VH-VL binders against q8ixk2r445to577. Designs and how they scored, part 194

Target 1, 133 residues: q8ixk2r445to577
Amino acid sequence: FFGMLQNKGLTDYCFDYNPPDENQIVGHQVILYLCHGMGQNQFFEYTSQKEIRYNTHQPEGCIAVEAGMDTLIMHLCEETAPENQKFILQEDGSLFHEQSKKCVQAARKESSDSFVPLLRDCTNSDHQKWFFK

## First folded at step 10 (VH-VL)

Design q69 (framework fv_cosibelimab)
Fold by ESMFold2-Fast, scan of step 10:
Structure q69 (fold): chain C 133 residues (1-133), chain A 120 residues (1-120), chain B 112 residues (1-112)
Amino acid sequence: as target 1 above (133 residues)
Amino acid sequence: EVQLVQSGAEVKKPGSSVKVSCKASGGTFSRYAISWVRQAPGQGLEWMGVIIPIFGTANYAQKFQGRVTITADESTSTAYMELSSLRSEDTAVYYCAKSRYYGRSSFDYWGQGTLVTVSS
Amino acid sequence: NFMLTQPHSVSESPGKTVTISCTRSSGSIAYNYVQWYQQRPGSAPTTVIYEDNRRPSGVPDRFSGSIDSSSNSASLTISGLKTEDEADYYCQSYDSSNKHWVFGGGTKLTVL
């Protein structure tokens, strides 16, 4: 699967990565923003290793969640995906982070009207359901 | 520092086509969104379309759909805008402009503009 | 689709403050970021405000941007007006439903 990773509940919003420096893709939070349909900073690939890859910048980035955290951060991809970079995209559209046993949910960013994907306890909410294109 | 350099002025007859080039230097051409904007004499700015070279995807304003084609050659870091079936109303300065993130970012660098004159 | 409406022209004396409005015809002005461009005769436009209220490096703090939801408008404000500010000013925003950019009609600023 590849394309724009769109939320079922927050229907106009897609995964979005806008690092301040295109030559330094690591260490910044993945956000949600209005889907524009043109790929680029909203284009992600779901791989056979259960990674969510960002290939618009080089080197390739892989979404990760660090132990004890709930934010999705861009890390460098590795030849063999580490556990913190593995997400199971289930048939119902839920995106399960195996290491934490939590699901990716579209949520309002604290103290703002901006939205971000965060790890939350798994529910059957449409805000935890994602699809490509 | 990014620079966009466009091809020179053109004079065309009605019914012909024109192809304007926009060569990028500095930065990462493939990862930009390159838009084309025109401005008729004494008139405002009008968005025509965009290409994102790394994805090969282009999108066009409804008014120009069917007449405009935007392409990119990553090997030469050059974007092109071809407008067909030219009319006198197409006389305008044509600009290319770069944005970092399509749909969100401003057009932070512009080409110098290319005057296309359509007359018999 | 929507339109962005600007006054055709504004004029003011040096040292004064001028405000140029940009009104969205449908949907909230706050739904998409607004950019502002300055264009002098014979030149390509340059960005003076991006993402509603941010200034590029090199743009003086006399330039500011704001959003007013009650009038569904964005505004560009130029204080301490200088003769070099004389130019055409364009607002721009993104139409998410049609996936294209929209420019306002432009405002000619005359500094007398």
Scores: ipSAE 0.359, ipTM 0.812, lowest interface PAE 3.2, mean pLDDT 90

Design q7 (framework fv_cosibelimab)
Fold by ESMFold2-Fast, scan of step 10:
Structure q7 (fold): chain C 133 residues (1-133), chain A 120 residues (1-120), chain B 112 residues (1-112)
Amino acid sequence: as target 1 above (133 residues)
Amino acid sequence: EVQLVQSGAEVKKPGSSVKVSCKASGGTFSRYAISWVRQAPGQGLEWMGVIIPIFGTAYYAQKFQGRVTITADESTSTAYMELSSLRSEDTAVYYCAKSRYYGRSSFDYWGQGTLVTVSS
Amino acid sequence: NFMLTQPHSVSESPGKTVTISCTRSSGSIAYNYVQWYQQRPGSAPTTVIYEDNQRPSGVPDRFSGSIDSSSNSASLTISGLKTEDEADYYCQSYDSSNKHWVFGGGTKLTVL
């Protein structure tokens, strides 16, 4: 699967990666932003190693969650995917992070009207359902 | 640092076409979104369209659909804007502008502008 | 599909503060980021504010941006006005439905 990774509950929003420096692709948080349909910073690939890969840059970036954290951060992809970079895309659209036993949820950032993907306890909420467009 | 350098001023007759170039240096050309914006004398900025070289995809403002064509040549790091069926109201300074991500990022670098005058 | 409306002109004395508004005609101003560009006579525009309220390197902190969802407007505020701030200012936002950028009509700032 590849394309814009869109949320079922927050229907106009897509995974979005926009680091401050175009020459530095790692270390920043993945956010959710209105889907613009142009690929680029919203184009991701789900790989056979269960990575969510950001292929529009070199070196290639892979989404990871550090132990004890709930935010999705861009890390460098490795030849063999480490456990913190593995997400199981389930039949119902849930994106399960096996290392933490949690699911990726579209969530409001603090008290603002901006949104981010966060790890949360797994539920049957549409905010935890994702699909490639 | 990125620099955009545009081709020189043009004087055209009504009904003809004009093709303006925008050569990028610095950074990675294919990662850019290159927009074209015009400004008639004493008027505001008007967005015409964009090319995203890595995808070969272009989008155009409705007003210019069918008259404008925006292309890119990655081998020379050059974007082009061709406007056909020129009318006197097309007299304007035409700018190319780079953004990192289309639909989100600001136009962080601009070309110097190309004056196109349409007169009989 | 929407318009961004700015006042045609504003003027203020050196050292004072001026605010330029940018009002979105339909859909929330908060749906898409707003940028602000400064254009001096004979020059290409330059970014003074991006993504609602961020300043590029080299832009003095006298320039600030804000969003007011209740009035459906973005604002550019310039404090400590200097004569070199005299320019045309344009807001810009993205129309996601049509994949188009939209510019405001521009505001001529006079510092007298």
Scores: ipSAE 0.085, ipTM 0.727, lowest interface PAE 5.6, mean pLDDT 88

Design q70 (framework fv_cosibelimab)
Fold by ESMFold2-Fast, scan of step 10:
Structure q70 (fold): chain C 133 residues (1-133), chain A 120 residues (1-120), chain B 112 residues (1-112)
Amino acid sequence: as target 1 above (133 residues)
Amino acid sequence: EVQLVQSGAEVKKPGSSVKVSCKASGGTFSRYAISWVRQAPGQGLEWMGVIIPIFGTANYAQKFQGRVTITADESTSTAYMELSSLRSEDTAVYYCAKSRYYGRSSFDYWGQGTLVTVSS
Amino acid sequence: NFMLTQPHSVSESPGKTVTISCTRSSGSIAYNYVQWYQQRPGSAPTTVIYEDNYRPSGVPDRFSGSIDSSSNSASLTISGLKTEDEADYYCQSYDSSNKHWVFGGGTKLTVL
């Protein structure tokens, strides 16, 4: 699957990656922003290795969650996907982070109106349901 | 550090077409969103459309659909805007402008503008 | 799907403060970021404010942006007004429904 990764509950919002330096893709948080439908910074690929790849940049980035954290950050993709880069996209639209046993949820960033994907205990909330458009 | 350089002024007859180029230097051309904006004499800015070169995706303002085509050549880092079936009211300065992230980022770099005059 | 309305002109004396409004006709002004551009005669526009209230490098801190949801408007404020600030100012926001940009009609700032 590839395309814009959209949230079922936060219906107008897509995964979005907007690193401040175009020459430094690694280390920044993945955000949610209004879906624009043009690909670019909202274009992701879900691979058979359970990676979520950012294809706008070369070399490609892979979404990861570091130990003890709940934020999704961009790492460099590896030949064999490490556990912190593996997400199981389930048939119900849940995006399950295998290493932490938690699900990706659309959430409001504390004290602001901006939104980010965060790891949370798995529920059946539409805010934890994702699909490629 | 990014610079957008446009082709020179043109004088066209009604019913003809014009193709304006916008060459980018600095940065990563293919990953930008390149918009085209026009400004008739003494009037405001009017968005015409956009292209994202890496995906080849273009989108156009409703007013220009059917008359405008925006393309990009990644090998030369050049975007093009072609406007057909020209009318006198198409006389304007045409700008290309770069934004980093479509739908969110400002137009942080602009070309110098290309004056297109449509007269008989 | 919406229009951004600006006053046609504003004027103020050097050293004073001027505010230019940009009102969204439908949907919340806060739903999409607002940018502000300055255009001097014979020149391409340049960004003075992006994403509601941020300044690009090189833009003096006399320029500031704000959002007022109660009036459904964005505002550009220029303090310590200088003759070099005389220009046309345009607001811009994104129409998520139609996937395109919208510009305000522009405001001519005269410094007298």
Scores: ipSAE 0.495, ipTM 0.854, lowest interface PAE 2.5, mean pLDDT 91

Design q71 (framework fv_cosibelimab)
Fold by ESMFold2-Fast, scan of step 10:
Structure q71 (fold): chain C 133 residues (1-133), chain A 120 residues (1-120), chain B 112 residues (1-112)
Amino acid sequence: as target 1 above (133 residues)
Amino acid sequence: EVQLVQSGAEVKKPGSSVKVSCKASGGTFSRYAISWVRQAPGQGLEWMGVIIPIFGTANYAQKFQGRVTITADESTSTAYMELSSLRSEDTAVYYCAKSRYYGRSSFDYWGQGTLVTVSS
Amino acid sequence: NFMLTQPHSVSESPGKTVTISCTRSSGSIAYNYVQWYQQRPGSAPTTVIYEDNQRPSGVPDRFSGSIDSSSNSASLTISGLKTEDEADYYCQSYDYSNKHWVFGGGTKLTVL
């Protein structure tokens, strides 16, 4: 699967990556933003290694969650995907992070009106359901 | 630093087509969103469309749908805007403009503009 | 679809402060970022404010941007007016429903 990764509950929002420096894409948080439909910074690929890749940049980025954290951060992809970069896209649209045993949920960023994907305990909420468009 | 350099002025007859080029230097052309904006003499700015070169995906303002085509050549870092079925009211300065992220980022760099005059 | 409405012209004396408004006809002004461009005669536009209230490097701090939800408008404020500020100013925002950019009609600033 590849395309814009859109939320079922927060229906107008897509995974979005907007690092401030085009020459340094690593280390910034993945956000949610209004889906523009043109790919670019909202284009992701779900791979057979269970990675969510941002491959419109070289070197390619892979979404990861660091130990003890709940935010999704862009890291460099590795030849063999480490556990912190593995997500299971389930039939119901849930995006399950294997290492933490938690699900990716669309959520309001603390102290702002902006939105971000965060790891939360898995529920049957539409805010935890994702699909490629 | 990014620079956008456009092709020179053109004089065209009604019913013909014009193709304007926009060559980018600096930065990473393929990952940009390149928009085209026109301005008729003494009038305001009017958005025509956009291309994202890495995918070749383009989108157009409804007013220009069917007679504008925006393309990109990654090997030369050049975007093109072709406007067909020209009318006198298409006389305008045509600008290309770069934004980092489509739908969100400002047009942070602009070409110098290309005057297209449509007259008999 | 929405429109962005600006006053056709504004005038003020050197050293004074001027504010140019940009009003969104439908949907909240806060749904999408607003940018402001300055265009001097014979030149391409340049960005003076991006993402509602941010200034590009090289733009004097006399330029500022703001959003007012009560009037559904964005504003560009220029303090300490100088003659070189004479230009046309355009606001711009994104129409996410139609997936395209919208420009305001432009405001001619005269510094008398």
Scores: ipSAE 0.619, ipTM 0.880, lowest interface PAE 1.9, mean pLDDT 91

Design q72 (framework fv_cosibelimab)
Fold by ESMFold2-Fast, scan of step 10:
Structure q72 (fold): chain C 133 residues (1-133), chain A 120 residues (1-120), chain B 112 residues (1-112)
Amino acid sequence: as target 1 above (133 residues)
Amino acid sequence: EVQLVQSGAEVKKPGSSVKVSCKASGGTFSRYAISWVRQAPGQGLEWMGVIIPIFGTANYAQKFQGRVTITADESTSTAYMELSSLRSEDTAVYYCAKSRYYGRSSFDYWGQGTLVTVSS
Amino acid sequence: NFMLTQPHSVSESPGKTVTISCTRSSGSIAYNYVQWYQQRPGSAPTTVIYEDNQRPSGVPDRFSGSIDSSSNSASLTISGLKTEDEADYYCQSYDWSNKHWVFGGGTKLTVL
């Protein structure tokens, strides 16, 4: 699967990666922003290794969650995907992060007006359901 | 540093078409969003459309839909804007402009502009 | 669809401060970032403010941007006016529903 990764609950919002410097593709938080349908910074690929890859730049980035954290950040992709970069996309649209046993949820970023994907206990909420468009 | 260089001035007859080029250097062309903006003599800026070369996607302002085609050649780092069925009111300076993230970022680099004159 | 409305012209003396407004006709001005461009005669526009209030490298701190939700407008403020600031200024924002960029009508700044 590849395309814009859109939220079922926040219907107009997509995964989005807007690092301040395109030459420094890693280390920043993945955000949610209004879906524009043009690819670019909202284009992601779900791989057979259960990675969510950002392929707009090179080197390619892979979404990861650091131990003890709930935010999704961009890391360098590795030849063999590490456990913190593995997400199971379920048939109901949930994104299950294997290492933490939590699900990706569309949420308001603490102390701001922006939206971000965060790890939360798994529920059947539409805010935890994602699809490629 | 990014530089956008456009093709030279054109004089066209009504009913013809014009194709303006915009060659990018100094950056990563395929990743850009390249917009086209025109400015009639003494008038303001008017957005015409955009292309994102890496995805081959283009989008156009409603006013120009059906008359404008924006394309890109990644091998030459060049974007093109073709406007057909030219009318005298299409006389304008046509600019290409680069933005980093479509729908959000400013047009941080602009071409020098191409004057297209439509007269009989 | 929305329009961005600017005054056609503003003027002020050297050393003084001027503010140019950009009013959004429909929807909140805060829903999409506002950019400001400067265009001198015979030249392409250049960015003086991006994402509401940020300055590109090389733009002096005399230039600032702000958003006022009560008037549904963005403002470009230029302090310590210099004759080289004479130019047309354009605001710009994104119409997400139409996937379309919108420019304001432009403001001619005269410094005299």
Scores: ipSAE 0.408, ipTM 0.817, lowest interface PAE 3.1, mean pLDDT 89

Design q73 (framework fv_cosibelimab)
Fold by ESMFold2-Fast, scan of step 10:
Structure q73 (fold): chain C 133 residues (1-133), chain A 120 residues (1-120), chain B 112 residues (1-112)
Amino acid sequence: as target 1 above (133 residues)
Amino acid sequence: EVQLVQSGAEVKKPGSSVKVSCKASGGTFSRYAISWVRQAPGQGLEWMGVIIPIFGTANYAQKFQGRVTITADESTSTAYMELSSLRSEDTAVYYCAKSRYYGRSSFDYWGQGTLVTVSS
Amino acid sequence: NFMLTQPHSVSESPGKTVTISCTRSSGSIAYNYVQWYQQRPGSAPTTVIYEDNQRPSGVPDRFSGSIDSSSNSASLTISGLKTEDEADYYCQSYDASNKHWVFGGGTKLTVL
């Protein structure tokens, strides 16, 4: 799968990566923003290695979650995907992060009008269901 | 750092077409979103369309669909806007403008503008 | 589709404060970021405010932006007005449904 990774519950929002410095792709949080449908900063690829890759940059970025954290951070892709970069996209649309045993949920960033994907206990909520558009 | 340089002024007859170029230097051309905006004499800014060169994807304002084509040549870091079936009402300054992230970022760099005059 | 409506002109004396509004006709103004551009005669526009209330490097702090959901409007406020602030000002926001940028009609600021 590849394309814009859209949330079923938060219907107009897509995975979005907008780091402050275009030459430093690593270390910043993945956000959710209104889907624009033009690819670019909202274009991701789900690979057979269970990675979510940001393909518009060289070297390519891969979404990861650090131990003890609930935020999705951009890291460099590795030849063999480490466990913190593996997500299982299930047939019901859930994104299961194997290492933490939690699911990616669309959530409001604290005390703001912005949204981010966060790891939460797995539920059957539409806010935990994702699809490529 | 980033600079956009447009082609020179054009005088065209009604019914003809015009193709304006916008050459980018600095930054990473392929990953920009390059929009085209026009401004008729004494009037406001009007968005025409966009191209994202890395995907080759373009999108156009409804008013211009069927008449405007926006393309990009990554080898020369140049975006083009072609407007066909020209009318006197198309007389305007045409700008290219760069944004970092389409739909979110401001137009942080603009070309100098190209005056297109349509007259018989 | 939505429109962004600005007053055609505003004027104020040097040293005073002026506010230019930008009202969205449908959907929440807070749904998409608002940008503000300054255009002097013979020049391309330049950004004075981006993402509702941020200033680019080089823009003086007397320029500020705000959003008011109750009036469904964005505002550009310029304090300590100087003669060099005379220009046309345009707001801009994104229409996610149509994947299009929308500009306001522009406001001519006169400092007299």
Scores: ipSAE 0.353, ipTM 0.810, lowest interface PAE 3.4, mean pLDDT 90

Design q74 (framework fv_cosibelimab)
Fold by ESMFold2-Fast, scan of step 10:
Structure q74 (fold): chain C 133 residues (1-133), chain A 120 residues (1-120), chain B 112 residues (1-112)
Amino acid sequence: as target 1 above (133 residues)
Amino acid sequence: EVQLVQSGAEVKKPGSSVKVSCKASGGTFSRYAISWVRQAPGQGLEWMGVIIPIFGTANYAQKFQGRVTITADESTSTAYMELSSLRSEDTAVYYCAKSRYYGRSSFDYWGQGTLVTVSS
Amino acid sequence: NFMLTQPHSVSESPGKTVTISCTRSSGSIAYNYVQWYQQRPGSAPTTVIYEDNQRPSGVPDRFSGSIDSSSNSASLTISGLKTEDEADYYCQSYDGSNKHWVFGGGTKLTVL
C-alpha cells in the first residue's frame, strides 16, 4: 500500500511530514494536515516489514513512537525494523502499534486548532480508521 | 543554491500555443513542487498550476483547465508549461516557482520570468 | 474557492511603520499558512514572510507577519520604512477544497 494516508473520521486530513530542513529529516513530529492529493509530503508507503515509510526526502524516514510517548516521530529506517517502528494496518482500517498495543488516532494538538496522530487505547472510532488514497 | 532559468520571450498569434521551459539547478528537482504563475502587464500574480516531478502529478487552476499542460523531464531537470488557444488576454510574464512542500511552503525560488506577447 | 483581499496601495514616510492587510473571504485565515512576497519593478517576487510569521535568511527584522482570526486577516508589518521597501506586496494562501494556491490582488507600497 502506498499513497496519502487519510483519516475516516477527520475526513479532510492526511498524514503529513514537513521537516524544516530537507537534510535533517529525523526527529520531528508527524502531523495531520488538509489533504492536497498531490503526494509529496503526504505520500507514505506501508511496507511488508510493517513500516510506515516516508521517502520524499533523502535519507528515507520511518515513523516511530519513542518510549513513554504517544506522538509519532520520524526516525531513520533500518535494515531490520525495530519494534517501535512497526504498525499493523488491520482490515477495519486501524493502525495498531505493536510495541505499545495502542492504535493511531487523529487528535487535536493541545491548546491549538492543529491536528496530529497520537497513540490511544484502541476503539472502534472512525478517528482511528485510516486508508490509503 | 537552487536556481530556476526560463526560456526566452515569445511573440505568438491568437489561436496558437506557447511552451515555456524552466530549468532547475541545485537541490533535488524531482522532490520539489514546481508551480507556474503569470502576471499580465500592470496586474497581479495569478497561479496557473503545479507539477511534482517525482510523481508526475499535475494540477491546474480551473480558469486554465483544458488549455494548460504542465510537464517535467527529470533527466534534464526541466519543467514545461504549455498554454494553447492563445488570446490577447494571455499576454503576460510567466514565472516558474519552486516550493518545498505543496499546499504549505512558500515559493522560495522563482525563475526570471518569460514574456509572452499575443498579438495579431 | 476563496479570495484574498488587499488594499490596492499604501504610502508612508521613511522611518514610519506600515501595515498591509490580507483578508480571506471564506473559511478561516488560520486554516492554511500565509506567505508574503515582495516584487520590485522588472523582478520576480521574493519571499519576505513564510508560514504566517517566519522570516527567510537575509530579510530584515523590520518585516513581520501576523494572523488575526477576529478579522479573518493576515497582516504584513514593515517598520523603519526605507526607500528600498518600495515594491508590490502579495499575500498567498492555499485553498484545500480545490487544491489551488490563491494570491491576494497585491498592494503597491510607496515610501515618500
Scores: ipSAE 0.243, ipTM 0.772, lowest interface PAE 4.2, mean pLDDT 89

Design q75 (framework fv_cosibelimab)
Fold by ESMFold2-Fast, scan of step 10:
Structure q75 (fold): chain C 133 residues (1-133), chain A 120 residues (1-120), chain B 112 residues (1-112)
Amino acid sequence: as target 1 above (133 residues)
Amino acid sequence: EVQLVQSGAEVKKPGSSVKVSCKASGGTFSRYAISWVRQAPGQGLEWMGVIIPIFGTANYAQKFQGRVTITADESTSTAYMELSSLRSEDTAVYYCAKSRYYGRSSFDYWGQGTLVTVSS
Amino acid sequence: NFMLTQPHSVSESPGKTVTISCTRSSGSIAYNYVQWYQQRPGSAPTTVIYEDNQRPSGVPDRFSGSIDSSSNSASLTISGLKTEDEADYYCQSYDTSNKHWVFGGGTKLTVL
């Protein structure tokens, strides 16, 4: 699967990566932003290793969640995907983060009007349902 | 720092086509969103379409669908806007403009504009 | 889809403050960022405000942007008016449903 990764509950919002410095591509938080349908910073690839890859900028990034954290951060991709970079896209559209046993949910960033994907306990909420467009 | 330089003015007959170029320097051309905006004499700005060179994806305003084609040549860092079936009301200054992230970022750099005159 | 409506013209004396409105016809003005561009005669537009209220480097602090949800409008405010501020001003916002940009009709600012 590849394309724009859109949320079923927070309609009109897609995974988005907008690093502030194009020379510092990794290390920043993945956000949600209004879907534009043109690829670019909203184009992601779901790989056979269960990675969510971003390759619009160089070097290629892979979404990861560090132990004890709930935010999705862009890390460098590895030859063999580490456990913190593995997400299971399930039949119902949920994105299950294997290492933490939690699901990716569209959520409001604390004290702001911006939205981000965060790890939360798995529920049947549409805010935890994702699809590639 | 980014600079956009457009091709020179053109005079065209009704029914013909025109292809305007926009050469970018500075920054990372392939990752930009390059939009085309026109302005008829004494009128406002009108968005025509966009291309994102790294993906080869283009999208067009409904009014121009079927008549406009926007392309990019990454080897020369040049975007092109071709408008076909020209009518007198297509007489306008045509601008290319760069934005960092499509749908969010402002048009932070503009070309100098290309006057296209359509007359018999 | 929506339209952005601006007054055709505004005028004010040097040193005074002027406000130009940009009203969205459907959907919330706050749903998408609003940009503001200045265009002097014979020149390409330049950005004076981006993402509702941010100023690019080099734009004087006399320029400010705001959003008013109650009137469904964005505003560009220019204080301490100078003759070089005389120009056409355009608001712009993104139409998520149609995946395209929308410009307001433009406002001619006369400083007299």
Scores: ipSAE 0.641, ipTM 0.880, lowest interface PAE 1.6, mean pLDDT 91

Design q76 (framework fv_cosibelimab)
Fold by ESMFold2-Fast, scan of step 10:
Structure q76 (fold): chain C 133 residues (1-133), chain A 120 residues (1-120), chain B 112 residues (1-112)
Amino acid sequence: as target 1 above (133 residues)
Amino acid sequence: EVQLVQSGAEVKKPGSSVKVSCKASGGTFSRYAISWVRQAPGQGLEWMGVIIPIFGTANYAQKFQGRVTITADESTSTAYMELSSLRSEDTAVYYCAKSRYYGRSSFDYWGQGTLVTVSS
Amino acid sequence: NFMLTQPHSVSESPGKTVTISCTRSSGSIAYNYVQWYQQRPGSAPTTVIYEDNQRPSGVPDRFSGSIDSSSNSASLTISGLKTEDEADYYCQSYDSRNKHWVFGGGTKLTVL
């Protein structure tokens, strides 16, 4: 699968990667922003290795969660996906982070009006349901 | 670092078409969003459309739908805006502008502008 | 579809502070980021504020941006006015419904 990764509960929002420095595109947090339908910063590929790849830039980025954290950040992709970069997109639309046993949820960023994807205990909430468009 | 250089001024007859070029240097052309914005004499800025070269995806403002075509040639790092069925009201300075990310980022670099005059 | 409305002109003396408003006609101003551009005569626009309140490298800190949801407006504030600030200023925001950028009508700033 590939395309814009949109939230079922927060219906107008998509995964978005907008690092502040064009020359250093890894190491920043993945956000949620209004879906624009044009690909680019909102284009992701779900791979057979269970990676969520950001292929717009070189080198390619892969979404990861660092130990003890709940935020999704961009790391360099590896030839064999490490466990912290593996997400299971389930039939019900849940995006399950296998290493942590948690699900990706659309959430409000602390002390702001912005939204971000965060790891949370798995529920049947529409805010934890994702689909490619 | 990034510089956008546009083609020179043009004088066109009503009913004809004009094609303005915008050559980018520096940065990663294919991954930008390149918008076109026009400004009639003494008037404000009007967004016409965008292209994202890496996808070949273009979108246009409703007012220009059917008359404007925006394309990109990644091999020459050049974006083009073609406006057809020209009218005197199309006399304006046409700008290309780069944004890092469509729908969110500002237009951080602009071309110098191209004056298109439609004579009657 | 929405419009962004700016005052046509504002004037203020050197050293004073001026504020230019940008009011959204429908939907919340906070729903999409607001950018501000400065255009001097004979020149292409340049960004002075992006994403509501961020300043590009090289833009003096006397330029600031803010959002007021109660008036459904964004504001550009320029303190310590200098003659080189004379320019047209445009706000811009994204129309998610139509996938379009929208510019405000522009404000001519005169420093007298």
Scores: ipSAE 0.377, ipTM 0.809, lowest interface PAE 3.4, mean pLDDT 90

